VHH binders against Protein disulfide-isomerase A5 (PDIA5). Designs and how they scored, part 3

Target 1, 129 residues: Protein disulfide-isomerase A5 (PDIA5), of Homo sapiens (Human) (q14554r378to506)
Amino acid sequence: WMQNPEAPPPPEPTWEEQQTSVLHLVGDNFRETLKKKKHTLVMFYAPWCPHCKKVIPHFTATADAFKDDRKIACAAVDCVKDKNQDLCQQEAVKGYPTFHYYHYGKFAEKYDSDRTELGFTNYIRALRE

## First folded at step 1 (VHH)

Design j5 (framework vhh_5j56_2)
Fold by ESMFold2-Fast, scan of step 1:
Structure j5 (fold): chain B 129 residues (1-129), chain A 129 residues (1-129)
Amino acid sequence: as target 1 above (129 residues)
Amino acid sequence: QVQLVESGGGLVQPGGSLRLSCVASGFTFSDYDYYAIGWFRQAPGKEREGLSSISSSGYGSTSYSDSVKGRFTISRDNAKNTVYLQMNSLKPEDTAVYYCAADYGLGSYEWTPDEYDYWGQGTQVTVSS
């Protein structure tokens, strides 16, 4: 690939294309991955959703804050992808964004508090025992 | 809730041996692919120190602190849901309350007590003539 000053700029990278600490999961690896982590906060989203777009930088910052903690993951599932539709239906996702907390792969509760880095970080820190 | 029950402590002469057992209840070792069981001890007026750990196959093996390396051996029997600490060549300095602790996922290599989620009640080991 070659740089050209007159070429149109590349489209904005998708969340999955950004190199972050967010663990992007699909139906094929969702359950096996979650079983390996004590605490996982999962964001179910659609790329077109304005509320999702607003939360993404906050959720990404939260994932990056916990990147060195082996027991914690912040994961995301794109429910618009054909491969993920069955997963999002099985997890009872009714709208976007939806946040679920899983303990060793077992659904524990929905997260319904502030959709900010501070809100997510405080929630995850409270799960440490 | 996971519980850990320790046994095998007691009074022993210098140079003697003891075998401590840690029995898990509320789960089986086969229920989790990624876990660590650690042994710790605490003498009166001293901080709790990590001695040894054993983790699930594929990621970890046995690990030992320098103070017990070559004298203590950690092992597990998954069929009995039990982890053992074989203590040989015991010294008066080994006198302490010994604790078994469980950590899910990839545990801390540094054996910090706050990385372990579940703790046994402790068993007293006294090395005296």
Scores: ipSAE 0.000, ipTM 0.157, lowest interface PAE 15.0, mean pLDDT 81

Design j6 (framework vhh_5j56_2)
Fold by ESMFold2-Fast, scan of step 1:
Structure j6 (fold): chain B 129 residues (1-129), chain A 128 residues (1-128)
Amino acid sequence: as target 1 above (129 residues)
Amino acid sequence: QVQLVESGGGLVQPGGSLRLSCVASGFTFSDYDYYAIGWFRQAPGKEREGLSSISSSGYGSTSYSDSVKGRFTISRDNAKNTVYLQMNSLKPEDTAVYYCAARYTGSWYLSPSQYDYWGQGTQVTVSS
């Protein structure tokens, strides 16, 4: 009885496990983190959602484009995690993905334009004073 | 159907340069579709390793492995649906088969297991 010496390949890394410029936030640090940034675009998501999976690369590329701008952040919240359910309810998240813009931690508006790197990047560039 | 065709491999002396090309078909480099396009290599007796990646979206975000950072440069030409790998300061340990690969809607850029479409490879040999 020989066991296969090859382990199964590791599961695909979660978005949170990837080395990116996206700030992965939880209920405990959401408010404090957003207050430190003039402009934050937040993606509320569920890992199982196909619409979210299509947007994740675009949103990640957008975050990386602004990584050196101290006043801008792209953040994500996993609304399926137990510890984030209260946060996602408080922020009136009704479906996934949902995109909110916050100004120094204050909700300003819902982003409902193109869910592409170009769309997100143009939106954020327009916010820069 | 997505297809990738590599070219530009060959024999070069240590310290030399080569430019590899990867022509993609079955998709376009547009802002609405996100493909991660990467270069990988495999030497005899070694595992396939990721070297560099670029996005197919308009801005072209890039990543590099530590082993090639500063020596290799990835770029793309959207009009030609082509990705390039400029390889400078080549060393004998760079000898390998070089592969172009693509993944739709992927966020893990340099892991071979995350790429769905692969070219046939092009041999690069660095020797004196």
Scores: ipSAE 0.006, ipTM 0.318, lowest interface PAE 9.5, mean pLDDT 84

Design j7 (framework vhh_5j56_2)
Fold by ESMFold2-Fast, scan of step 1:
Structure j7 (fold): chain B 129 residues (1-129), chain A 129 residues (1-129)
Amino acid sequence: as target 1 above (129 residues)
Amino acid sequence: QVQLVESGGGLVQPGGSLRLSCVASGFTLDYSSYYAIGWFRQAPGKEREGLSSISSSGGESTSYSDSVKGRFTISRDNAKNTVYLQMNSLKPEDTAVYYCAAETSYYDFWSGPEEYDYWGQGTQVTVSS
């Protein structure tokens, strides 16, 4: 990086740029992706939101824990992206983060429990029973 | 009439490699198909365990169990209607009967994907000196 002192250092990788098991969805692929999975927990977020930043490592750890279960997905939608604004309005997202559970692509309920890896994993395990 | 036929098993020395093939019939692996194909194995006296899966969700997604991650690679050839499992750095503990299993979706949003109802006959892999 000393070879180009005029360039700022590269920014930290975004959540979407990190190698994780979280499915990062956009308006164009949201419906098609969800209907292929029996259980999907979706986090609607904004990258600038401090509450979202605190939850991201917990949600990522949850996604990684269920990565080998093909019937389960943990997905995320960046509601600040222009192409996702219609989707986030259609899904009635009023604030960030918002968590929705979908069964074969159909909205079933809003998740309002603990925003921790333990909370998310317990919720998903209960769906499997 | 969905059928799966495994091949490519055999005797190999520790550290060796094998490629297993799973040929599907009565079911197409085209890019528009909503499907998941998984590889499982069963060693004598043990339960059947999942090793790897490939699905059309979000384009093409793969997953691996921790016991084989980095050593095994799943891939597909739609033109041949075949899914492969490339097994490298084989160990005596990899000795098992290897099975291919399939789940299909009928493109019905509310019916969702089917469970793993279709299984092959299995192919024996023996790792010994």
Scores: ipSAE 0.000, ipTM 0.104, lowest interface PAE 18.5, mean pLDDT 79

Design j8 (framework vhh_5j56_2)
Fold by ESMFold2-Fast, scan of step 1:
Structure j8 (fold): chain B 129 residues (1-129), chain A 130 residues (1-130)
Amino acid sequence: as target 1 above (129 residues)
Amino acid sequence: QVQLVESGGGLVQPGGSLRLSCVASGFTLDYSSYYAIGWFRQAPGKEREGLSSISSSGGESTSYSDSVKGRFTISRDNAKNTVYLQMNSLKPEDTAVYYCAADLTEYSYVEWGPSEYDYWGQGTQVTVSS
C-alpha cells in the first residue's frame, strides 16, 4: 500500500532532442563533419554535469546566432555515450565541459574563456576578422 | 599551409585554346576530403567574377557561368592533385588574370562570390589578341 504520491515526471528532453542550431556529433561522424566547416567550436559534455547544464543555454544561443553562416558551426559531443568514449579520450577531454576550436577539422586550441553567449560569440567573431 | 599555384596562361589569338592548371598543396583532392575548387578571372577595372567550380561531391560536381558555358571545361587529376580549366573558342573579352580558389566544403559553387573561397592562387595572365 505504500505509494509514491509524486508520479515520476516525464523525462526532460535531452539537449539532442531539443530543436536548436547546435550540431550534435558522435564518434562516427565527428571528423568528417568538422572538415566541412572553416570554424567549429565543440563542447564536450556530460548530461549529468551541473556546470554543463548551466552552459547549455549560452552555447545554444551562440549556435543559433551563427546558424546562417555556412563557415561556422557550434557542435556538441556527449562523452557519456558508449559510442563517444573513444572520441572523447582521443581529444584529451579531462573534464566537463571542455571546449575545443577546430579549423577545417584540425584541433587549433582549447577555449578557456567566459562560458557565456557573449564570450562564445566574441570568440567566434574574432576568428572571422 | 594550403597553397594553390596556377599555370598555363599566355598570349593566344581569338578562336584559340589554352589549358590552365591549378596545383593544390596542403590538402588532397581525393574523394575522402571535402573541397571545392573555383576558377575566377579579373580584367582591369572590373570585379573578380566566378567562371567554374568542381567539388569532391559524387553527384553533379561541376558548374559554369553563362559567359563560359559550352566553351570552358573544368576537370581534375587526383593523382597529380591538380584541377584544370580547358578554355576553347577564346575571345578578346576573355583577357584577364585567372585565379583558382579553394573552399574546404562540398557546397562551393560559381554563383557564390570570391568571399566564399578561403584560399587563393596568385593568378595567371591570359591575353587574347591578334
Scores: ipSAE 0.000, ipTM 0.155, lowest interface PAE 16.5, mean pLDDT 82

Design j9 (framework vhh_5j56_2)
Fold by ESMFold2-Fast, scan of step 1:
Structure j9 (fold): chain B 129 residues (1-129), chain A 127 residues (1-127)
Amino acid sequence: as target 1 above (129 residues)
Amino acid sequence: QVQLVESGGGLVQPGGSLRLSCVASGFTLDYSSYYAIGWFRQAPGKEREGLSSISSSGGESTSYSDSVKGRFTISRDNAKNTVYLQMNSLKPEDTAVYYCAAEGDYFEVTPSEYDYWGQGTQVTVSS
């Protein structure tokens, strides 16, 4: 027919597919990767979560701001992926987003402050002092 | 409260050997699977240079600068909370103040990567 619908546009890239300074981790590499960084702030998220979607630009901007600091990483774990579900359960992730601070791979505390670039950068700067 | 105290420096003739010790306090080396401890030196009129680093995985997690590789050996004794630098085949150009430093990058031994520093111990290699 002459009136066939047009194909929908391709879907937007996932956060993991975007070229950012955020370190995307999975269960298989989580522990080994965190041990190599003095300070890691980890965002546990679900791609469908509206609160996560709002935070992603702020967290990404924070990661980019610290990209040249070798002691600091901002990392993310997609808890909806089957291969990550055991990790997210072991880390006691009960909702999304959840933010944990790790010191050389050891859980130190949960971050519960402002979910903005300013909030994240102030927190990380305090760890550097 | 991390503190490091170096000892074992002194005067030695070219070709001689010295063993430096770094005693850690305020933390235990058993926690140190996540920490690197490094040895650095600074000669008069020169930048402070990294020599070697060690982590909890013993010999497998050691690094050495090209200037000391094969002559210096880093090791640790967790029971004594001490890190050592065994220096063999010493040369006049090894004359410097030697520093122990903690909480650094174990892949790269650069001064800016280390948060805690000892007071240093003088090593002089002279005839």
Scores: ipSAE 0.000, ipTM 0.191, lowest interface PAE 12.2, mean pLDDT 83

Design n1 (framework vhh_7n9e_1)
Fold by ESMFold2-Fast, scan of step 1:
Structure n1 (fold): chain B 129 residues (1-129), chain A 120 residues (1-120)
Amino acid sequence: as target 1 above (129 residues)
Amino acid sequence: DVQLVESGGGLVQAGGSLRLSCAASGFTFDDYAMYWGRQAPGKGREWVSGISWNSGSIAYASSVKGRFTISRDNAKNTLYLQMNNLKPEDTALYYCATDSYYDEWGYDYWGQGTQVTVSS
């Protein structure tokens, strides 16, 4: 009477494991990386958050759309990782997802508009020189 | 209401190719990521590949990378898996799944599956 034990399903690939143009940042490299880019839109997220999960493909599509523009970056920070907790606290992240725009590494504003590829793309395109 | 119907499996010799299809209905297909998984006899479920709603993000298990290609046609609500250079180790029941909450992905609705048998 051998029963096939219930095997847990394989883990879903993390956002960081997907081949995308999103820059996955951690506390150790966040500020140095942002200072090198004129415009960076940063998504602060938690992997367990359903709202974050829905936005991830839209944000990824946006990053891929701007991959060849050296002045623009779309970056993400996983605020659940222990090593990122100080960073997310310093950046005043109070919920997930949270989107911040940085100009040469300096916080400029919070993005709180449409969480779609169109919304993000229009926002980035409106950033003037 | 979510329904996933896999097709395209069969018996093939090592080195051969098969194309699997997953017809989706009951939800807004182009809003969700889609996945292929497989289960060989006596083994647990193995994630094979995943694709975002707009095909902008694609990932593969190391065991199939370079041999399998995932794609989707949002106009037809259909997910595909092109399997090339098949090996006996690829023998399994293949099933598709739609995106869900992270904790529930592997426990959520999977289709009935389509059997792939690779002879040596």
Scores: ipSAE 0.000, ipTM 0.109, lowest interface PAE 16.7, mean pLDDT 81

Design n10 (framework vhh_7n9e_1)
Fold by ESMFold2-Fast, scan of step 1:
Structure n10 (fold): chain B 129 residues (1-129), chain A 126 residues (1-126)
Amino acid sequence: as target 1 above (129 residues)
Amino acid sequence: DVQLVESGGGLVQAGGSLRLSCAASGFTFSSYAMYWGRQAPGKGREWVSGISGSGGSTAYASSVKGRFTISRDNAKNTLYLQMNNLKPEDTALYYCARDSEYGDLYWSSEGYFDYWGQGTQVTVSS
């Protein structure tokens, strides 16, 4: 049954539509983009996932913190999009969010620590050496 | 060591019913929230329903609320999805998934999944 006959509000801007320092990647540009950066932390996500929604502000803040470092990137891939399904399968993404660290485009490790701005920034700072 | 094996899919006419099962092994089943998700042909994955480790809390996507019922039998390490009043748009590969977090916690609408089964196909004809 209908819970509320009120017309729905306009849809909220998607993460990709927001003006942030996060690099939103798709299958077609993923590998070319990653190899241009010494260090990239990638968040594989689904827009419907509450864990993803909670992490997005933290991950975005992390990307903004490193925006002036030309060797660092924080990138995101929407695994729900049809065009990204092959990429997410190739990268062995089995749940959301999943975080991978890439060194010059090569997979180095999965990030499984705190999903907070502090956790992400401490991790990236350790990679600077 | 973690395995999730779905079964119970098949071909059914619109308005019909199916009951899906997910057999879990390799972990303490009652200590994790569990979920059902689905992927329609040529579409991305979407969340369908979730249940807490104890079974005390459940949640459903708006598209299935009132028609689908999630349940679990912790003694049998089995998750279920009872699907009633099926519609052609319910046609999809249905997966069960385990929450990434240990504990009886269930996120109020959905969860992050660390393991997915290979799925069971549900096809609803008009």
Scores: ipSAE 0.000, ipTM 0.157, lowest interface PAE 15.4, mean pLDDT 82

Design n11 (framework vhh_7n9e_1)
Fold by ESMFold2-Fast, scan of step 1:
Structure n11 (fold): chain B 129 residues (1-129), chain A 121 residues (1-121)
Amino acid sequence: as target 1 above (129 residues)
Amino acid sequence: DVQLVESGGGLVQAGGSLRLSCAASGFTFSSYAMYWGRQAPGKGREWVSGISGSGGSTAYASSVKGRFTISRDNAKNTLYLQMNNLKPEDTALYYCATHYSSWPYRGFDYWGQGTQVTVSS
């Protein structure tokens, strides 16, 4: 908010501003990017959402764990950004966070399991066996 | 021409309730997250609550969690804040806001003129 004595502290670097292995996608590049990857787990989120904030470190650790695997990507879409709102509506995102698995860019299923690094990594490993 | 107009403030005794409204116009309301903030006399603004465009996700500052409820009616382009169990420390000018700016801009792009809430002991 404003830089006043009792304002909240200045915003921390956004997830997109952090140097991580997470692919931050926008409406303009979402479909083309996903078609190039065999397996993509996508997190649809809002930066202000406490549930999202709790999951972000786990999802980031998962992305970093698979950074050397050419067939796997962990991607994120900020659904609060104006340019992403049509995308999030098209993908039927009704709340945050929402996790979708895509196979070569085609929606395969919603991920509804444990929102931890262990949960995400086990899910992705099961896709590859 | 984005406009946000708050209403519903007033004088209330500690333990009482108030419901604030924010009438939004000039943009596709259902596509934007909405927020409530407040500023007490002589103090800076603080964030109070936020709600996603669909209404599916909400967030609250620790100071109001469990007492305040944020909601929206996308058919009426209206944001609400239900305030229960009000305390003297909740006395402030309450604002609604939209468009949380990304880097390099930080904070809200638009907020209204505010509605005054005064809680007596």
Scores: ipSAE 0.000, ipTM 0.118, lowest interface PAE 14.6, mean pLDDT 81

Design n12 (framework vhh_7n9e_1)
Fold by ESMFold2-Fast, scan of step 1:
Structure n12 (fold): chain B 129 residues (1-129), chain A 122 residues (1-122)
Amino acid sequence: as target 1 above (129 residues)
Amino acid sequence: DVQLVESGGGLVQAGGSLRLSCAASGFTFSSYAMYWGRQAPGKGREWVSGISGSGGSTAYASSVKGRFTISRDNAKNTLYLQMNNLKPEDTALYYCAAGEYDLVSPWEYDYWGQGTQVTVSS
């Protein structure tokens, strides 16, 4: 990379490798983790998807805003990983990103509003009512 | 120290009305879904109604739908059940409960009261 210009730079850290308040879930722990939280907003994504890449900073900021609220979680599932394909099919994910709200692990609705920190935080605040 | 105290039960004639109250303390009332359940002699526990923490969503057992109304006053930490057109089959000990569960969950709630007896004469 900078010390060897002829070699490609190392890949940027994946979202899962970044230290954030987002809960990165896989098929094996998805159901059990969601049941422990009153409110979970889940982002189903593909790392290569441009629309997903644009939303990631907003969703991460939202997770950080609610990190101290024990009843709320923002979680993400990488649907491109082989181990997550069955989960993403079971959750009826038809495209990326897809946002689902779960109440104690039970699917309640699809989030189709603004994909911004403001949009996500306003939605989550309304759930607390 | 969580407490749920039911009141408002009594003897009422068929077709009559009764309002139950549940006074809650020891937890953040508005953060919990609240429920009314009942148990008649010789029968298992039966879920009656549920209300979300905000009061924005309610659910009812088919046996009481249209006759009973669940409501809450979060400022007073109080849950209510307005019972109209009471039937002898509504005779039971009525319990309130708090839980972090779906509104139609059976009796596996976090906290339970002692109950208030409702008897409907034919």
Scores: ipSAE 0.000, ipTM 0.091, lowest interface PAE 19.1, mean pLDDT 81

Design n2 (from n1 with T98A D99P S100D Y102E D103W E104L W105G G106Y Y107F; framework vhh_7n9e_1)
Fold by ESMFold2-Fast, scan of step 1:
Structure n2 (fold): chain B 129 residues (1-129), chain A 120 residues (1-120)
Amino acid sequence: as target 1 above (129 residues)
Amino acid sequence: DVQLVESGGGLVQAGGSLRLSCAASGFTFDDYAMYWGRQAPGKGREWVSGISWNSGSIAYASSVKGRFTISRDNAKNTLYLQMNNLKPEDTALYYCAAPDYEWLGYFDYWGQGTQVTVSS
């Protein structure tokens, strides 16, 4: 016998659909967007990744904390999207999440510290000085 | 000891349905994302679907989107793949896996797989 299960409830809003201060970037606009900011911390992620999902609230809170600072941005790239595969390959993303710091659009270093709002915020504050 | 055991495969006519199960044991199932992959004869392994540890994030390969539904029951340590409107091109050995997060490829194969054959 076969049961047709009820349709799943509407999915929760994707990170990109949430109204936050995170800049969601794609291959076509990545370079141009990063050139406009002195300091950008970029999170490369996959929406299904559990480590990414745990970090998203912390990274979002960090972006919101710096929303009024014109020199600073927190950006995200979904590496599962077909149009972002070349970008994520070029940026040497080997796992999720991966965090890179860019200075006026140029790669400076990988962020490997605590994946918490406090960790990200302390890192960014140190860059400003 | 860690084990992943797939079941539910079989022979089905085009347009039919099957539900695959993956029984997990020996690890904290609810701490891991889980994935379904498949491999057809003479082809490489391909990703089919993924689900986060808490079912909050789900993704599908474009070839199966709208036809397959991934789900999990953390209380039963079981991963599911509901396959509807099956096509001959879906014929493959289906595997469940937890990813190695250091690899871009998404798969760390643990089970022997379950065979799905769709007749034209």
Scores: ipSAE 0.000, ipTM 0.115, lowest interface PAE 16.5, mean pLDDT 80

Design n3 (framework vhh_7n9e_1)
Fold by ESMFold2-Fast, scan of step 1:
Structure n3 (fold): chain B 129 residues (1-129), chain A 121 residues (1-121)
Amino acid sequence: as target 1 above (129 residues)
Amino acid sequence: DVQLVESGGGLVQAGGSLRLSCAASGFTFDDYAMYWGRQAPGKGREWVSGISWNSGSIAYASSVKGRFTISRDNAKNTLYLQMNNLKPEDTALYYCARDEWGSYIEGMDVWGQGTQVTVSS
């Protein structure tokens, strides 16, 4: 059989390389970091996923909107990294992107609403109360 | 008319090999990243492998890395999973899935019905 013969695109700066308010977490710091925040919305992603690329600007804008709130965090986990595969399996990530809400490090629910800055922001604002 | 159909499962001895296929129809296959997942008896669904639309990026669950190979043939609208050195722990219903913007189902919006893989010790 014949696979797509196109050369892979040249590497773009990774989300982790951008200076944003998103907390980029790995397996070894995930639990410890989440325990320190009352509310954390976590995006589990794969860098190659087009749907992840579409949501990244919205999620980043949401993180930046809450950067001064000590009780709120927006975090991301790259599930393609070898170091993170066990974490993503433990958290029952079955596709990308997947969004989970954690309350003081404990899984509370999956976020399944709009993948826009407005959607994420409204969700987090409701959690504040 | 949008459909994913898995095939290639069966009974195999530990250490054996199987090749799974997922035939896609009713949509533009090469616009989508594709995934293989599995569900063992009495367990939840787990992600096994993923491949981007142009095969430029591939990922595997740690439990299968080095033993399984995902690939796709965009001309034939088919996704494959080559499974080598199978273990009893690999016994599961294997299914393929498509990810699309706007889906709220585990990041996967179209699921196949699955093909059963049973590895005997």
Scores: ipSAE 0.000, ipTM 0.141, lowest interface PAE 16.0, mean pLDDT 81

Design n4 (framework vhh_7n9e_1)
Fold by ESMFold2-Fast, scan of step 1:
Structure n4 (fold): chain B 129 residues (1-129), chain A 122 residues (1-122)
Amino acid sequence: as target 1 above (129 residues)
Amino acid sequence: DVQLVESGGGLVQAGGSLRLSCAASGFTFDDYAMYWGRQAPGKGREWVSGISWNSGSIAYASSVKGRFTISRDNAKNTLYLQMNNLKPEDTALYYCARDYYDFWSGYSFDYWGQGTQVTVSS
């Protein structure tokens, strides 16, 4: 009885739904997770932001490059989620994307250099030297 | 395969000195905080000293503070414990340990060596 001449394609997976080495964090686990990693570069983002969308492939490639190094993590926080709004405000996130470096969970500095795999990789390598 | 191999233990008279070494292999040594622990007869495991990856943070148990010095040589993948003014109560199996989950807090270990015996007589 029903005609279905053409079904729309399924929506593309969100960044969190993709199988990558990026650690997707929320307010409930942010502090505890960061304390367990010597070096974490965190990307605070909004899924709708065009600048964030352009950086995601570069940040993901960086996370994948360091996946075998237990001391390094590339993490992301979706600041549009209701449960993350307090976290993003506490971390002084004014716009998207914002990048912070944490050393054993302690905020050390804001990353303001090139938003490319090369830029992120060079920054992380310098932390290891 | 992570290996921690302690050496430098032995029999020494009270008031004497020993230097323990821990040779690390199978991991990037300068990524980890490292610890020295000991187990004396009739006692549980006791934390002795700890040192961060870059030697920027060092801590000692009150029982050894001022007498023992922890240090590391990241180029040689080696951890050291210089023990001065040894007392009979320092008699124990001494082992080195690697920090769990690569953070400095909680004194949690994921790997430790078989240990080196220190006996202080007098």
Scores: ipSAE 0.000, ipTM 0.133, lowest interface PAE 14.4, mean pLDDT 83

Design n5 (framework vhh_7n9e_1)
Fold by ESMFold2-Fast, scan of step 1:
Structure n5 (fold): chain B 129 residues (1-129), chain A 122 residues (1-122)
Amino acid sequence: as target 1 above (129 residues)
Amino acid sequence: DVQLVESGGGLVQAGGSLRLSCAASGFTFDDYAMYWGRQAPGKGREWVSGISWNSGSIAYASSVKGRFTISRDNAKNTLYLQMNNLKPEDTALYYCARGLDYEPTWDAFDIWGQGTQVTVSS
């Protein structure tokens, strides 16, 4: 929607405020959401982290590429939010960004390959048997 | 190529037991929640039971809870319904269905079989 020119511009939209195919999850809905998808790649991040900021466009493009596949999701968790701190500790997140693959909600492995749309997309495609 | 084929129905006396089977083919069975539904003559369709892909979540309609047991064998692509202490009101066409969601209580189906008739005499 068009902004009002008489008012100062609003703050830049956060990743969560952008309309993308990334599922932004919180502690309350993390486990129940993940078990409904066969394959979920989760990005644990902090909004202030420069390495996270560089990956966000690549991860978003990956989520958009799989948006029509009901069995696949790309999800993100903001570990700086008070509500998510227990979740990020329970999932053993030691730094940002951290990428985990979950199979029907069960942790399967940590993703440590290329942090690019191509890298993420190839990884997810290889999971489809 | 996706199909569900029910079997095991028949005529049984009140208090008796039957075991229904649903053979699935043409899709990856363990990717889906599976359901049993039934339709009695002159009645609407009724959800009976549901089971998640890994058998971790199971639900029953109140009318059958404690008498019926749903189970699945993912290696054989087969869904089962063990029906014990059958009552005349259990008389219906029983059909299995593939869920549109992974939740065992989801009542929207994208495919279901032809059904197997269960008749319980008093």
Scores: ipSAE 0.000, ipTM 0.142, lowest interface PAE 14.0, mean pLDDT 84

